# VHH binders against o26223, part 25

Target 1, 191 residues: o26223
Amino acid sequence: MKLLWTSQHIKVTVHIDGKVSKMDVLEAIKTRRSIRKYQDREVPEELIDKILDAAMCGPSAVDERPWHFIVVRNREMLEKIPEVHPYGAMVKDAPVAIIVCCDSSLEKIPGFWVQDCSIASQNILLAAHSLGLGAVWTGVYPLEDRVEGIRRLFSIPEHVIPFSVIPLGYPAENPGTRDLFDPDRIHLEKW

## First folded at step 18 (VHH)

Design XB12
Fold by OpenDDE, fold request of step 23:
Structure XB12 (fold): chain B 191 residues (1-191), chain A 124 residues (1-124)
Amino acid sequence: as target 1 above (191 residues)
Amino acid sequence: QVQLQESGGGLVQPGGSLRLSCAASGFKFSRYWMSWVRQAPGEGREWVSSISWKGTWTYYADSVKGRFTIARDNVKNTLYLLMDSLKSDDTAVYYCAKHIYTQKPKTQDEFDYWGQGTQVTVSS
């Protein structure tokens, strides 16, 4: 019996009528795309607060919560980020960027901070998408040149490690959704 | 060096119209939000209007909403304020101001550069 997975095209009707219809979690995950083009529209502080709240709701190793967030709306600083991040060209066109950092002094078990900050970064992307914003994860760690570049730009202390730069804004592109399901990557009980 | 130069001010009767201009130089004008701010005699600075860097989004103080229009020409590096239905209470020095942040201003500290201002007098 071939289970015909009917791909129900969940038409995310973004009703423009100011009521951000909250996407369910599965919809947000499945429909999220990297957005690199943004409108010249400001992002309200209330939305950033919600995104940051979501960013802090992820699990961390032994509840170490090592993450810090730099919220950047300064246009001059946004314009400088691409100078130290070769794949961060879109940051200069975003109305806001969040820099996710790890405070190593908060780490309880060495090495898990990468997972912790990754979870925080992903939650930022999902929350942004659910709120009608576009975002993209631009990796900083573990590339030393990017880490040091961001550190210098934002005067980040040595014990704090910049992990990711996430530009956000109202999307000016619609790349569509893609199906990334690959049954060949699923192994039952043994490889 | 960043320069902002206002022009177009003058004496006008109540109900009249004026068009202010602000010529910008010394920075990437098209990348920044811009605002008009005014100061009446004996009063503090009052935010009037703001416009996004591409000009798509505009904001107005309640006192000027429906009467004033902010616009920009990024090719000419010029900010405009169209003022219609002018009132005596609109009498002020009008300043062009450059934003630091990519948002509607919340405070006067969100501007890093100002013009010298242009006088607008509404009097019968």
Scores: ipSAE 0.891, ipTM 0.948, lowest interface PAE 0.4, mean pLDDT 93
Fold by OpenDDE, second read of step 22:
Structure XB12 (fold): chain B 191 residues (1-191), chain A 124 residues (1-124)
Amino acid sequence: as target 1 above (191 residues)
Amino acid sequence: QVQLQESGGGLVQPGGSLRLSCAASGFKFSRYWMSWVRQAPGEGREWVSSISWKGTWTYYADSVKGRFTIARDNVKNTLYLLMDSLKSDDTAVYYCAKHIYTQKPKTQDEFDYWGQGTQVTVSS
């Protein structure tokens, strides 16, 4: 019985030569899409490190840098995340997820942490995309049930607030690009 | 309870072939990476091969590359190791191991469950 491995040749352009093609910042921003389907391919630690480095390069209010990151590769934990995060269903199919958190004890000015963690989260998405990975921002904060669910699942201290869960992986979909430019949203000098 | 049960080991001559199987139960088999690890007499455990949860990605130790093939049937919850061109130094107990993480294992600590092993003896 010839096990016909129907190799659906998903042409994964495996850039064999580890040279991640450099994507410029505008290209990364313009071409980034939310990716919710992933290959069963591991994400190298080196790429995660680069992504986290990028995540920490964003500005923060008065340079407070309140962010913490939980890198999750544990399959059991990845499978549990959707149980407390209904819109995080794709997380269980990702090889890795980053949970962006705020340490409230690091806040110098209250309330700006949301912006800080948003910037960090966006940088994760852009960096991932530039590295040939797909990712999606799944919001945790400000939904209390999600916040508490993630907190409990990962034993996050009370002074630390889970903000987002970002699954990452090599893309198994190509949603294409969108033109989101809307000149009607631009006001000159006055509303 | 997680269970891994290896089978298919035996005595084979050099140049011979064997197919090992690992029957998995007690967890969502199709969701985890799996590996084969072997231990020769008097030696430590040696990683042999790993396979991704969908079976798309496979990894091999240099010592078995080109000779061994790891595969899985997620419908049957079974891991396989096809061993061709067997050598005397392939003699070992072969273990099926479940991954904790969605990656090629870096250390032995990245496995949370092991089978009892199956003996493979390559001898003339």
Scores: ipSAE 0.881, ipTM 0.941, lowest interface PAE 0.4, mean pLDDT 93
Fold by ESMFold2, fold request of step 23:
Structure XB12 (fold): chain B 191 residues (1-191), chain A 124 residues (1-124)
Amino acid sequence: as target 1 above (191 residues)
Amino acid sequence: QVQLQESGGGLVQPGGSLRLSCAASGFKFSRYWMSWVRQAPGEGREWVSSISWKGTWTYYADSVKGRFTIARDNVKNTLYLLMDSLKSDDTAVYYCAKHIYTQKPKTQDEFDYWGQGTQVTVSS
């Protein structure tokens, strides 16, 4: 790390421009809720960059990293998503959506891409929450009608599989937190 | 077919006021960001102001901040620009522009439809 001299005796570290998050990871996981109502406020490109950086930090099968992301800010395209994705109606009311896709040419082990893209999708939700945004995962794969519809709308090639559509924005609702711990789901040593 | 029609321009003295209107049709007006953009004689187009699709967020170029107010009526599908404390530098053709994206514009390519413009002339 190299410190540069400044005229005010303030040293500037080069190559370190990040800001440390203050939200505890367990708190982020426990307090994240699906948000389906958004302000008409712009989501800055830098926040989307941070979210996608976090998405790409996830583990993947044999480090194959099969994910690709389409960032959608085109109002007309956001309006069209519900026509092929009925349970994605809130997407038209979001300022931005992220489509998580698998590029099958990057697969090292067939079929594990679903786990890989699920991890990336969850990281998007957590990162958005930590940045003060709200998001919701809307399922595309494995529903063939939704896969075909999204592929058609965004000109996605045959070797690329749309997995999820994640609308996001500054929240316009606060559904509160939940207590979902259920010890009956925990099995010691065997089923 | 998308139509944007500006009105309300005219000749005004320095320090005066004008209200521009833009009647919109052929698209779901309440779903789109809208902007005012102006072009002075011999100049390129200059972004003036933008407003989010519900009208909650407004943005202004430094040259007009504090003097101009952008507003929208999503029932009447009309965009407004209230111009106060007009200066000779404000002389331009003012265009209503429809955004493609849900963000403050970075270039003219981020608008897909423009009105014909209305002339504002500030002279004494």
Scores: ipSAE 0.644, ipTM 0.865, lowest interface PAE 1.7, mean pLDDT 90
Fold by OpenDDE, look of step 18:
Structure XB12 (fold): chain B 191 residues (1-191), chain A 124 residues (1-124)
Amino acid sequence: as target 1 above (191 residues)
Amino acid sequence: QVQLQESGGGLVQPGGSLRLSCAASGFKFSRYWMSWVRQAPGEGREWVSSISWKGTWTYYADSVKGRFTIARDNVKNTLYLLMDSLKSDDTAVYYCAKHIYTQKPKTQDEFDYWGQGTQVTVSS
């Protein structure tokens, strides 16, 4: 019995009428992939707003919510990001990128901002996917050269730390789904 | 230096056709959205059409929709505007404009470079 791997074409039925089909949260999590190829299609502001709303809905340590977001649609700036971020080559081909930053002045407990910004970044990825967009998390922090490069490029204040650059757009690739479940990583009651 | 040079304008009768060209230089043309904007005598600038950097997506003002076609040749660094079924109201100076952002323009401020324009006159 040849298990026909039916490539479940996640028909993201982007209804032309702006009704984004609601994706189940588990589906979003399980089917999300890093997307590094994008269409030359603009991302509507409404979708960015929804993504940013989702980004701000995550928990943070003692509700410090230290995150800031730079939304980049400037082509020149998008082209420059790879110059300071060697693994950000795809950013120049994206119609938009979100830079997630931490305002250290908002930090209440030292060190938790990394978790906070990670949650925000992941929510961006999930939200993007649920809306029929593709995105990829490109790490900035904790690599000093990347942090400083992004800081200089976007004139980010010293007390604000760039954390991640997330290019996003309508996907021009379909990498398929992965099964990442590993029962060997689950320990019951004890290690 | 960024340069945009429009050509192809002229006098045409109502119902006629023109093809405008915009020669671009001094920047990576294939990476930017481009637009046509026009200005009629005594009127403000009016957005006409936009095209994505790969040319896959095109947008038109309602006033020209179905009559005008925006296109680009990224090898030749040239933007085009095919104008069919021209009307007297299409009389204007037509400008080629470079986008700053990777989106359909919302305002005139979203353009960082303009051509000198080419005159299109539709008259009987």
Scores: ipSAE 0.889, ipTM 0.946, lowest interface PAE 0.4, mean pLDDT 93
Fold by ESMFold2, look of step 18:
Structure XB12 (fold): chain B 191 residues (1-191), chain A 124 residues (1-124)
Amino acid sequence: as target 1 above (191 residues)
Amino acid sequence: QVQLQESGGGLVQPGGSLRLSCAASGFKFSRYWMSWVRQAPGEGREWVSSISWKGTWTYYADSVKGRFTIARDNVKNTLYLLMDSLKSDDTAVYYCAKHIYTQKPKTQDEFDYWGQGTQVTVSS
């Protein structure tokens, strides 16, 4: 029996059922590395859903949750990001990127959206790593030329601020882990 | 302008083989997933096979798995479909299609350009 297509989009929403990650959280934090080379393997929508669920679990100032996410799988758009983002060259080589944005109309405490979106961005990196993906945070805010370039490219309205672009995919490199603990950065009781 | 031109179709007996080609121009071929899609007379379009932009990952409809092989040559900007063990049910116009997205297609709206098609006819 043949299966015939219609011309309409069919979207399937994957429910995240609360299954526990196989990677310990401290292991994930210590072993996550910036990955800038990716396989041409599809990243399933289900994994992106899990990553964005994790992103939205972050704390925010007075629970303002100012974040919005643009999921980019359009190859033409991925190829264009480096034109406005000088250090985003690897984005064109990724199967998918997530743009973390702030909707400033959701701010309840001025200026804390930067911390809020930073938390969401780091959760994306850790969740991707725990799912066998590699990712890297490429900075957009506060560089105004990058902010405006990304805003124009993705038709982002003026009250929404693109904060970061996070390309991700199955890794095609293994940079190894690092030992970055520095006890000289720890101050007991006072500076 | 994006152009996709299929060739290699024809009349073949059941059990026979054909090799389809799709010459691509007007875009960065090596950056895009590509697919073969077919349409039998009086029917809608049926996805046949997809290949990732470097060619590392290939996908097939259950109806053709084990009999068809998709391949690409990113130097010659050409997509291929090797069709073995052909059956009468494989009779269709075969289209080369360019993906918009970096994923296996869910619907035909995920292709932005199509070739003109090449006729494959399998008759006993």
Scores: ipSAE 0.625, ipTM 0.865, lowest interface PAE 1.8, mean pLDDT 91
Fold by ESMFold2, fold request of step 23:
Structure XB12 (fold): chain B 191 residues (1-191), chain A 124 residues (1-124)
Amino acid sequence: as target 1 above (191 residues)
Amino acid sequence: QVQLQESGGGLVQPGGSLRLSCAASGFKFSRYWMSWVRQAPGEGREWVSSISWKGTWTYYADSVKGRFTIARDNVKNTLYLLMDSLKSDDTAVYYCAKHIYTQKPKTQDEFDYWGQGTQVTVSS
């Protein structure tokens, strides 16, 4: 199966209920929760396109943009992820997952790819939330057994590093909001 | 090995009803989307209906909406197609198909296993 999104296919896609979300950015940041239970509802391709567009809007060290994304809808592959990623057990229950990867040949500054891919991963979570989806970031890097396991499952080349696996879908839970502001974490002018 | 066996086809008069069944084995049936696809004489295969892996979401071709109902029993590993108000245009071989992906199908290449089909003939 070829990936279903090319710039050509994206440009010709029309969706009757494709109105853009109007969620305030601060609201999205404050209300996003890790969602680990999903409906068996299809996540439309155009929503994944919007999420990945948002992921690629993130800043990166010297604009190196080292990220690549694997979109997984293959049920057999979703079922296999927990075999190499124990804390990714909920991935098998999701309709889709996104694997965020670094292409190390694109690094311009050594080691900043972790921040770059973290930014892309967080943008995926926020964009999914703004579109009515739930998601959770499950860590792959820096755990070498997980990195190699995911690399083998998805035929990822040695110079490409899987960073995170993000299952997503329409939520089947509502954990509510939290008030996490802690003024003791704020230091003015110095420690 | 994956096996899909359709049954319940036959000859029926216009306006009649049939229930098709598809017995599934050799895979975790409750984890996969399933579809019915039909092929009329001299025509290509036509998608009829799909159902999500828990059964919560169902989809139908315009030609069968309001007349056909897809259902599944994840305990018995069986897919169903309940066909009402049958008409001559519904005459076809009906296939049960297993999805590779967690989505409504766009092409036949999104199915990895097919049954052998069951004939439905609507004639007076």
Scores: ipSAE 0.646, ipTM 0.869, lowest interface PAE 1.7, mean pLDDT 90

Design XB12
Fold by OpenDDE, fold request of step 23:
Structure XB12 (fold): chain B 191 residues (1-191), chain A 124 residues (1-124)
Amino acid sequence: as target 1 above (191 residues)
Amino acid sequence: QVQLQESGGGLVQPGGSLRLSCAASGFKFSRYWMSWVRQAPGEGREWVSSISWKGTWTYYADSVKGRFTIARDNVKNTLYLLMDSLKSDDTAVYYCAKHIYTQKPKTQDEFDYWGQGTQVTVSS
């Protein structure tokens, strides 16, 4: 009896009436996609606050919490980001972008800040998705040209390292879901 | 250089209608939110309406909701304000304003460029 896994299309019913249907964490993880097309709709500050709160809830090495966030809504600045980020073309079309940075002065153990900022970035993506927004992680670190470009553009001090640029907005695309489960990547007890 | 030029103001009777236009130049008009702001005699500037860069989203002050319509033509680089059912309280200089940020304005400091304004007078 082949259990037909009916792909229940989780209708993200964006209830217009402000009740954000609570997406469970597994659903958020499994259904999240990179979104690169956005509506010309503003993102409310309340949603950004929730996203940033989520970003700061991730673990960090020895609780160093090295992350900083630049919230960018300035259209001119959004338009300039692609000039220093070759794969950031969608940023100019987003109503907002979050730049995740590391303050190296907060680092307690060398090198773990990459993991810390990655966790923060991922939480931004998941939170955005759970709130009915689309986002994409555009990598800055460790590419020197991008790091320096973003640094200069936003006057980021030398001890602070731009890590990622994450444009966010209400989605103007639906890329569908992907099944990324690969049993061949699972090893039991030994390789 | 950024330029905003309003037109279409005039004298109208209560209950009348006007169409304001704002011609924009010197920037990528289609990329920015735009607003109308008015200033009545002896009063401060009052936000009237805003429109998103593609024109999909519009916002209105409570005082003009249901009477005014903001629109834009990104091909013509022109912002519009359709004003219906005009009242004496609508008498003001109306300004076109360019947004700095990709949002409904919270304060007047969120505009970086203004037009010269066009006078709208509603009187019997």
Scores: ipSAE 0.892, ipTM 0.947, lowest interface PAE 0.4, mean pLDDT 93

